# Designs tried in a protein design chat: VHH binders against Dermatopontin (DPT). Part 18

Target 1, 183 residues: Dermatopontin (DPT), of Sus scrofa (Pig) (p45846)
Amino acid sequence: QYGDYGYPYQQYHDYSDDGWVNLNRQGFSYQCPHGQVVVAVRSIFNKKEGSDRQWNYACMPTPQSLGEPSECWWEEINRAGMEWYQTCSNNGLVAGFQSRYFESVLDREWQFYCCRYSKRCPYSCWMTTEYPGHYGEEMDMISYNYDYYMRGATTTFSAVERDRQWKFIMCRMTDYDCEFANV
Below, E stands for the ipSAE of ESMFold2; O stands for the ipSAE of OpenDDE; V2 stands for 0.75 times the mean of E and O plus 0.25 times the DockQ between their complexes.

## First folded at step 9 (VHH; framework vhh_7xy4_2)

Design p5 (from k1 with G104S V105S T106G I107V E108T Y109L; at its last look DockQ between E and O 0.10; V2 from the best seeds 0.00; counts 0 for: pae E 13.8 > 2, placed apart)
Fold by ESMFold2, look of step 9:
Structure p5 (fold): chain B 183 residues (1-183), chain A 123 residues (1-123)
Amino acid sequence: as target 1 above (183 residues)
Amino acid sequence: QLQLVESGGGLVQPGGSLRLSCAASGFTFSSDAMAWVRQPHGKGLEYIATISGSGGDTYYSDSVKGRFTISRDNAKNTLYLQMNSLKPEDTAMYYCAKRITIFSSGVTLFDYKGQGTQVTVSS
């Protein structure tokens, strides 16, 4: 794996406008197109608009060596107001996000959309740094290596800042048949 | 299966010219925007030129505008960078990159996976 000293999108502009998936405090459900997985997560924090985040996701087709997804599902819900850790069950890869805001706790609940690739197993897993690096900052998580796939995330929640920091769990997938249990 | 193979680097004197090539496979080349990026030793990554899938639209950073020309041959699945009036500050590892997404803000995300090709400008 090679290190990068910057993000590509910061140096080049294409003015097509695709929009955010949500307005502040709006619930949303986002799924990658069939056969694609999430490769980037972008988010902005807006304290003036209710101390919430707007989200944008990018997807990429999986390589031919993974084959076609055999099934996809919404994973178990992660309740608002809690710190949590979750990966897709059954060796699934993250292919979407779903979220609803709760004013009672000033926070969101979360679900992953997960897709299984039969006979392929995660390995060489690692956890990203915090996104955002500090509460309230812009979040720009980008996968620079096509060999790693998002499996899930862990979060910390600050009731004072009304924000979350995320660490994403990234794994390689085997290029040979594998029947290991959920990783 | 995506593969990007850079070539054409080498040692050249200041003011000289060099043409880089990038052979692409494992995707529909003509459908995707491509870019050249460079990394001087021990320094940050710099995106220097982009070209649309059709080849009709190009962009250049101020550091190379007027000296470098990006082009593509969609029949040969090959991306090119013509580099003229080379300067010592152009010394870097050069990579080609494939577009993977466009964020709603207009920011374009590119990915690079090749070994790169070294360009060294000195006497």
Scores: ipSAE 0.000, ipTM 0.151, lowest interface PAE 13.8, mean pLDDT 79
Fold by OpenDDE, look of step 9:
Structure p5 (fold): chain B 183 residues (1-183), chain A 123 residues (1-123)
Amino acid sequence: as target 1 above (183 residues)
Amino acid sequence: QLQLVESGGGLVQPGGSLRLSCAASGFTFSSDAMAWVRQPHGKGLEYIATISGSGGDTYYSDSVKGRFTISRDNAKNTLYLQMNSLKPEDTAMYYCAKRITIFSSGVTLFDYKGQGTQVTVSS
């Protein structure tokens, strides 16, 4: 049901041992389990280790009303050193991330893993605030409204700070199939 | 108001079995994924299993794979956990939870859990 809610029960976890999906300067590929989508993104920045970030993700099973994913795929690569905007094609939802580090630009390229759920359509989309709030800071983006799903992101890259800020695109999805142009 | 009530816990010997139940009310049960988490004495919460709203998908932590089975009856608004081949290390308070978020690190967040049912495995 739609509404505001929090996480009254949170297990405290130090960022130093958060079980990151990658080491600095290493690539990674993370996918949610089948039928789950990304609902949280955490990251820590390390200036000494190539101005790179370690990442971890949280997934959540989609509700019954959304049904089973009809197909999943990897989107086009977003190049390192470039600012970019991308949403999953075919009204897909973000269900994973793939990334590779590039020493030449001290940045990463990014690729979304997307899953489509029948012909459901996005609506009431919005962009989150910037994550991290400032370059070099830790990221902790958690969706506290499970009625919204991550469709993509837009990012900016600072050549000075050698870090990237993210705004995530969050949308609701219809509980019925509709004809909708790819957004 | 939202309510989750666990039951079925108790004392069992190693190798024994228990079936936990969770009665849900105050929300559309079938629309939400549900999960079981547990907390051993003196330790943090541990995710053990989750099931999709329809029941079509189930997921397990490595510690319980092959031994535990999560299931649900949406008509009865009830979540189940069949626990077989129980071990002393399975001793914990078991909670039913909704809207679970599972990090790649294994850290688990949820927006609501029940009062729990105690499971003790001891000879």
Scores: ipSAE 0.033, ipTM 0.426, lowest interface PAE 3.0, mean pLDDT 87
ESMFold2 (binder alone), look of step 9: mean pLDDT 80; pTM 0.801

Design p6 (from k1 with V105D T106S I107V E108T; at its last look DockQ between E and O 0.01; V2 from the best seeds 0.00; counts 0 for: pae O 12.4 > 2, placed apart)
Fold by OpenDDE, look of step 9:
Structure p6 (fold): chain B 183 residues (1-183), chain A 123 residues (1-123)
Amino acid sequence: as target 1 above (183 residues)
Amino acid sequence: QLQLVESGGGLVQPGGSLRLSCAASGFTFSSDAMAWVRQPHGKGLEYIATISGSGGDTYYSDSVKGRFTISRDNAKNTLYLQMNSLKPEDTAMYYCAKRITIFGDSVTYFDYKGQGTQVTVSS
């Protein structure tokens, strides 16, 4: 189900010389160029600025074998203050992020921008280590194996540290259409 | 449009039983593995059981193994969860989920879930 979450369709540009897609305490919307998916996530934490994080992303083109994306969409919102896990529906791949900051909980809500490539299926999935390694630290997750694609993430939130840790879900995709993913 | 509608939840005493149902529509039900997940109040989602498209294979979390049984009727596009020997710690919102994927060391994640049905186990 996809509802109206009140997010305007907007591409945010860099707000810093470092290429951050947001300012602290501000929302943002980032999308990879057409035919690309997220391959890297960077972030810096600022305790004084609402215990918030600035984010930066890198994208990579999908291989020709996957073809063009069949459709793209925004997933359901993962609410601020809550621990969650989510993958793109219909075996989609993460191709962007949207987020809004909430002062009341000093946390962000999150949406994935997902793109589906025909009816390809994920397999040989693995979960990354926690990013950041410790609350308050910088994040620098880079996938060096282009055969793996980000399908989603699971996160935990510390009400004490007012920070969130991420584990990204990385999968290979079949070179044929299927209905069930194999490990 | 895709739809999953859970039912059968309610209040039950410890040691009691419940049978949950999930009515599926908007997709080829028999082609997708289905799962039950639950979310206790104030906690994250927890995987509890999955069944293959054909129904030939079932998997359970350790927390429910031996007590819960997942099944499906593809002719009726319905998923079931028989819950026996219920415990207070089984109290949660229960969700039907489609397109379950096994990840890593048998970790699972999910594609779509319904609105849920509340199960409360209390004396």
Scores: ipSAE 0.000, ipTM 0.214, lowest interface PAE 12.4, mean pLDDT 85
Fold by ESMFold2, look of step 9:
Structure p6 (fold): chain B 183 residues (1-183), chain A 123 residues (1-123)
Amino acid sequence: as target 1 above (183 residues)
Amino acid sequence: QLQLVESGGGLVQPGGSLRLSCAASGFTFSSDAMAWVRQPHGKGLEYIATISGSGGDTYYSDSVKGRFTISRDNAKNTLYLQMNSLKPEDTAMYYCAKRITIFGDSVTYFDYKGQGTQVTVSS
């Protein structure tokens, strides 16, 4: 659950940092370091720079109980201009993103980088609220509940606002052997 | 593989003392701030004490100031919590936690990963 970690130090956000993986209109390919998964997504919207977003991601190592990833791959593409829903196949966890911008629709296509952790299955899945809360707003999704892993996302595209809202699919992973290849 | 293993919990009478330990592995222990957090049964987390990576700076919540002391031994990768003058309201599962930086120190949180150690204070 979002926010269960507690906050013994001052929390603040400073969007002026040079951690962006892309310039506006620029395609990008981002992968977490080996053995890590995405735990945070930050984005800013720029209406006057092609109604596009710059993105930043944070990664953390998976816990010892998951071991090393057994395989990683780029999931099937999600086309620009469409609403879509996708999770990583084969019980994979999201470990990166890849995106290309299209001037003709002022929108992006998307792929997840997914990594499978053998014999571990997702369960107790939930969806986050909308990020951003309103089209055009800055977005700052952080998984404060370390027991949950990003499995994928659903997103809506507004042709009027030329922006997207996202909900991320977050699941626990078993700490015992699970024989299913995809759940 | 990040691992935190808490130990030293148990049953103690009010006014008693207890020392908790947290064995850490899978990261550079001396570089990271650490914390103790607790969770009473059926209630939310409370972050009660923090210590800098070097051990030079400590902070305590009002509920434990003057009674609890956080410390660390960087040579043994171990975090400690000395709990004195224990009260029934200190009854909880206790976890150690490691600092996590998100977006390059723009946002700092503590994360817990162990199973915890139970402390029960009853007369």
Scores: ipSAE 0.015, ipTM 0.338, lowest interface PAE 7.3, mean pLDDT 82
ESMFold2 (binder alone), look of step 9: mean pLDDT 83; pTM 0.841

## First folded at step 10 (VHH; framework vhh_7xy4_2)

Design r1 (from p2 with S31D D32Y; at its last look DockQ between E and O 0.21; V2 from the best seeds 0.00; counts 0 for: pae E 3.1 > 2, SAP .75 > .668, placed apart)
Fold by ESMFold2, look of step 10:
Structure r1 (fold): chain B 183 residues (1-183), chain A 123 residues (1-123)
Amino acid sequence: as target 1 above (183 residues)
Amino acid sequence: QLQLVESGGGLVQPGGSLRLSCAASGFTFSDYAMAWVRQPHGKGLEYIATISGSGGDTYYSDSVKGRFTISRDNAKNTLYLQMNSLKPEDTAMYYCAKRITIFGVTIEYFDSKGQGTQVTVSS
């Protein structure tokens, strides 16, 4: 029952047994299937294979009451070598990730794939704990909490460790059209 | 399109009975465990019963054990909750949920802001 869990099964990425979307230092572009959003992020770090991470993502369909996405886009880039904080513009929900590695800074740039659901607005937002807990460790974040959606992330970069820690921003969405274009 | 549609709620006297139904579509119903959850007005969510995909294993919260029975008909893609000996404390919006496994962890899919089905127990 491929697709029942809301993400591409391992076979869609032929180069990885565990559903990794990239090899070390490889650029990648990952999008959830239409009408789905990212609910889990898994990653491993390999110092010996380029001091970089491989990534895996899981998606789930949004609830029936949230409806179909009206617009999807790649958010503005977050440059390699910098720590940053970003949410999807236009009240979007995170539905994918895109990243490329840069040798000059030994780090990756990042973009979110974002989808807007009509004029629904986020509220009751919170931030996860750090993933990974320590630089270089495996991370395995599952953030599906009743009617909460990933809106974005903040991340810190260590040039010494050549790695990042992440916190994900999770919000509820209104069940009515709201007056704000972005919250 | 994954869809769960609840029905069978209503107003009932204490000690009465109701049977809730949940019509499921957009997935292979028999492959997944299902659950009933409820939300009393102005209160948090309570997980009250679960049933395995085959229907062979069931689990109940202490608040409903002995009074409620979860069941399923895999030929009709339908989940049921038989509620007996109803109490005012059972008054809530009821939702059915699909249990999904992500990275080895089970989580529940349902629409907490969807229609649900209202059960009101009042004299």
Scores: ipSAE 0.296, ipTM 0.611, lowest interface PAE 3.1, mean pLDDT 84
Fold by OpenDDE, look of step 10:
Structure r1 (fold): chain B 183 residues (1-183), chain A 123 residues (1-123)
Amino acid sequence: as target 1 above (183 residues)
Amino acid sequence: QLQLVESGGGLVQPGGSLRLSCAASGFTFSDYAMAWVRQPHGKGLEYIATISGSGGDTYYSDSVKGRFTISRDNAKNTLYLQMNSLKPEDTAMYYCAKRITIFGVTIEYFDSKGQGTQVTVSS
């Protein structure tokens, strides 16, 4: 996996005061600062609070080689209760998340905030392992490499566990404008 | 707009010395700890040294301790690695990295797209 380069670090997870962007059962809209993209996702599951998750995100500035974002937009909504696969259109990078909780299905709908960087093209894309590893567990996904950007995600919803597993789509981006868009 | 540009690599004989530099831009340099990592050809990345934002604290891997010295000039937004008593096993692509804390985890963030500076130690 590209995200594991073996750096020595001390990992401590404090989920009690992690700056969650949402409360359980509440919607949220998170956007990275301008010129930044999402590089990390954290979440904890609460069965008692509607089988819902609290979410937190970390952003990092894109390298200079990528340039400034040329435009940003919200992608189409992915409905609650459904499995879906989505990448940012127009070779965009994920720069935010928007979500609303639906009590009827004990799930959330999701919407990516995407930013396009000129006509850079993705390549060497891969999907992460499942986050969380098991339904109901906390999840921590951190991209450790500047070269790899979140382009989107695929997710499955368990009607039994009332939880989702995620795989994030990570790609490298060209340092030049390619001739085609939305690769 | 973060940018890290390494330089100073080259070919040296065993026992020789090199001084690497890393020019940083796009962030408040002095606010962040910095690190040097290296990657031998065909091998994974190895963390070798880190320095605090102020430069007051340093840490070295056992593989380079006593031979390498990490330093920084915050006025110049530059990170340095003085490498002495170089060995063939020090041959690698060297990268500077910004240390960040994400969700309580302190990590080095690097750009593998290249950049880096090649250090080759050979007779």
Scores: ipSAE 0.228, ipTM 0.578, lowest interface PAE 1.6, mean pLDDT 87
ESMFold2 (binder alone), look of step 10: mean pLDDT 80; pTM 0.815

Design r2 (from p2 with D32H T106E; at its last look DockQ between E and O 0.34; V2 from the best seeds 0.00; counts 0 for: pae E 3.4 > 2)
Fold by OpenDDE, look of step 10:
Structure r2 (fold): chain B 183 residues (1-183), chain A 123 residues (1-123)
Amino acid sequence: as target 1 above (183 residues)
Amino acid sequence: QLQLVESGGGLVQPGGSLRLSCAASGFTFSSHAMAWVRQPHGKGLEYIATISGSGGDTYYSDSVKGRFTISRDNAKNTLYLQMNSLKPEDTAMYYCAKRITIFGVEIEYFDSKGQGTQVTVSS
């Protein structure tokens, strides 16, 4: 049902100690191991290298109470140069990221990898503060609360700074199946 | 092959004390911060105490501070939780947990926990 747009590049892993998943100006595809979701996002900005960012992610296993992921898929692509808001469909949790760099706009397009856990529903959702705090700065978002999961994000792009700020959507998940397919 | 086995739980009256133990194996125990977490029935997990790998640093949640003491014996690969002045609110399944560091920051997440030991505080 959800299409895999199949980025025309292989995931590149920087074997440096920082664990960046990409080089500047290069695309990447990152997926958490099965049964894990993204709990942290780190990024550094490089103005000289196309005003681009390197990205790093951390994943953690979901609690046993959520069970095994029942389905995973790639969401729709969010275009470079555009501001967007997106949460995983079907009450899914963010379990990965794909991105491609576009030289023409000095920005990236993005795609969430989402995993649904049975029919669990999100609740008590909130948005984080802006990451980075200012354009050009490093960002380091870590979910410190084990009960909250990343459901999606909203982001703004500055055409002047050629950088993005992010707010991540964090939610709790029910420990029971709910009747709502997509809250 | 990582394994954490909790023990020492039981039924106690309010004001009583218990000492929990956690036997760890399958990893370099002294290299990892450890934590105790608890889960009351029908509620989520609550982080309550953490101890650094060396045992030199300890952290407590406000709910247990002054009453509980986390410690470890690295020679025995064992984590302890001394619980004093127990309250009914302390009733929960208690888990030993291996803490993790993400991006150089120790967080409340853990990558492993045991099967737990039940603590029940009741008159």
Scores: ipSAE 0.198, ipTM 0.569, lowest interface PAE 1.8, mean pLDDT 88
Fold by ESMFold2, look of step 10:
Structure r2 (fold): chain B 183 residues (1-183), chain A 123 residues (1-123)
Amino acid sequence: as target 1 above (183 residues)
Amino acid sequence: QLQLVESGGGLVQPGGSLRLSCAASGFTFSSHAMAWVRQPHGKGLEYIATISGSGGDTYYSDSVKGRFTISRDNAKNTLYLQMNSLKPEDTAMYYCAKRITIFGVEIEYFDSKGQGTQVTVSS
C-alpha cells in the first residue's frame, strides 16, 4: 500500500538530553557501531498528532568468541498498517532499525539492520513478553544476559489504541562452527 | 575491539590462594568500574566483586567477602582478584567484566563463551 517514494530516512541524531533517535513522526535510521548489536530498546508513546513513538536504542560489542561481522544489510521492509513477524536472514543479528511514519495510516514501516557472524548459528530461541505491557505505556526492553542476541521481532497492532505491542526474538549463538546458512 | 583477557587460574588445594589477572584493551580502562563474575560448571553466573574506575570503592558478594580482594592498576590497564582461603565451592570459570549502565540498569559486559580462567579447588 505504500510506494517507494515516501519521505527519506534520517540518520541517527544524538539528542543527549532525552536520548531519542527521532522526533514525533520523524523518520529515522539507526545503526549500531561496527561490531555491535542492539541490546536494549526504549520507547515512549505520544497519542497527540496521530499517535507515534519516540525510540532509543543501546548497543554493545559482540563478545570476542563470536568474532567480527562478515556482512551487514537492511532486511526486507515491513509495511505500515500490518502486523508482522520477521527475523534477520542468514543467521543475522539485529544491529539497527530504520522506520518512516505514514500519516495516511497513522503507523510506521520498519526494517532491521542485520549483521551475519559466519559459522555461528542461533539456537535456544524464545520470544519476550509484550513491550509495552499495555498500549500507550513506556517500554524498556533490556537484555540482562549477553549470551542472548536479538534476531528480530513480531508486532501486533491495535486500531483502537493506535499503538503496537512488540515481542523480540532472542537466541543464543553457537560457540562451535555451524555451516547452516540460516536456522 | 574491546578485549578482556583473564589469566592466573589453576588447580589448588582448599585453603590455598590464587591471583587472577585481567588485561583490558579497547576502552578507557580508568573511566569504568570493573567486576569479576564466575560460572560454576553447569550453573548460572555469580557476581563476585566490583571496583570503581579510580579503585577507591569496592564491593563483594557475601560468599567471598573477607577472602577475596579486587584491585586494579590503571597504568597497566589490568584488573586483579586475589583469592585467599579457597574453598571447593569457589571452583568455577572466572571472567572479568566491564560495568555499564543501560537505561538506568547496571550490567556486566563480558564474553561468557570466551576463555575465562578456570579455578579448581580440590584435594
Scores: ipSAE 0.274, ipTM 0.627, lowest interface PAE 3.4, mean pLDDT 84
ESMFold2 (binder alone), look of step 10: mean pLDDT 80; pTM 0.803

Design r3 (from p2 with I107Y; at its last look DockQ between E and O 0.35; V2 from the best seeds 0.00; counts 0 for: pae E 3.0 > 2, SAP .675 > .668)
Fold by OpenDDE, look of step 10:
Structure r3 (fold): chain B 183 residues (1-183), chain A 123 residues (1-123)
Amino acid sequence: as target 1 above (183 residues)
Amino acid sequence: QLQLVESGGGLVQPGGSLRLSCAASGFTFSSDAMAWVRQPHGKGLEYIATISGSGGDTYYSDSVKGRFTISRDNAKNTLYLQMNSLKPEDTAMYYCAKRITIFGVTYEYFDSKGQGTQVTVSS
């Protein structure tokens, strides 16, 4: 329903002044404004600064059909150095990220901030391609379709490259309340 | 909750005029470029007009250039489309669309549109 139309808007990606939520080696806590969910994730890698990444996020309001968030919470911590898979509990949508850097492993732990919208259920879920495409590269994941929402992610950590690749779990949400509390 | 509500459509004779309105809510209206798109019955969506967040820049498709004017009132969170010299070919469902702006960049996509308002140009 949403599409690409050839209007001459300049698309320029400047990573130098992107308002990163963190400095290298520093923790951060990012939350979308109320009623918004994460729609984009940007990151740059710095090998010299502890093989760490700076992160930035973009949020956008959910459509009226989804309603207002009924509850928001922080998920359990995903440990540094480990590969993990996680989706928001209770059919929640990702509305923020929290992370802490660990020098000992040159990696970060992560938490999702999740928001539930009534009793809506996810469906037609899929995983994105890997972000970044290769270790050490810049990461720029943007969801252009608001019919899909980020439910979670899976990530792998390279002990050699000391970097992570991400796949984001994207789902549609029902326009009605379903009987399943956590799909 | 993001909401776009179009109004002002109707039946008009060729050569006539209509003014469409779009009431926006649930987001910072002034920060986003907005657009009008239309869809004739049985055809795909057509991008016909775009306006920057401030209203300082406007763009039109060749099909409507010189006849249609897009404008906005950010104080009222309202987008407008003044349609003059209407033709039968302008018959379509007209949608107000919010252009995608992420990390300060406006993309050639729109991420939301309203339910639309029908415009019918017929003798």
Scores: ipSAE 0.222, ipTM 0.593, lowest interface PAE 2.1, mean pLDDT 89
Fold by ESMFold2, look of step 10:
Structure r3 (fold): chain B 183 residues (1-183), chain A 123 residues (1-123)
Amino acid sequence: as target 1 above (183 residues)
Amino acid sequence: QLQLVESGGGLVQPGGSLRLSCAASGFTFSSDAMAWVRQPHGKGLEYIATISGSGGDTYYSDSVKGRFTISRDNAKNTLYLQMNSLKPEDTAMYYCAKRITIFGVTYEYFDSKGQGTQVTVSS
């Protein structure tokens, strides 16, 4: 297993509870620290608690070669009850999420927190598999790669299961200046 | 911003020595285990040495045991690798890395697109 030289046994078998950023039905706003991007998304589904999910996220610093973010913003809202596809505008990378729950539709609206790295452009984009793999299952997406960054997501919604599957859009970023925005 | 800046590489003959340095900033250096990793041209990463935050515990891969010594100076936020008895197979780009945990799983953070420091061992 990755990194097992000289580490304690417990690091392979840590089953400690994770913190969640929200209670069920609770709105939340999560931002990575400055200069960091989202690299992992974890979620658990609670049918008895409004057919909703609790979420957790992990962030990592971007490499020095990518530089500092030049500006950050909250992207446009993706409305509850709809399937949607969104990437950060202006070549932004996902550095956070915020969401509000609606009891009337048993679903959430979503926004990305996006950060632009001036003069760097996305390329070689791909889409992850479904998370969760089946509606109602826990979601544990870890996308930490030395060369790929989250640009956004697409979701599908089941009215029967009242749950969403997510696919995350992952792109490389140039290590040279590009003259034009490429979304 | 987290930064890890490697230096001290160069060209050396077999049997020679080099000392690599890694200047760290943007995090509490003394709290974190650190490592050296290397990447030969066109090949995968090899994790070669690690040291605990205090410096009290070290680990070496079999390929470098007895020849390389990892150390740290927590007052200077600097990681070192003393490389002795160098062999042609030690030729690689060298990077320093810090330990990071994502949902209870340990990874090594470093900038694989960064400069690193090149070590070349040839006659």
Scores: ipSAE 0.299, ipTM 0.625, lowest interface PAE 3.0, mean pLDDT 84
ESMFold2 (binder alone), look of step 10: mean pLDDT 79; pTM 0.789

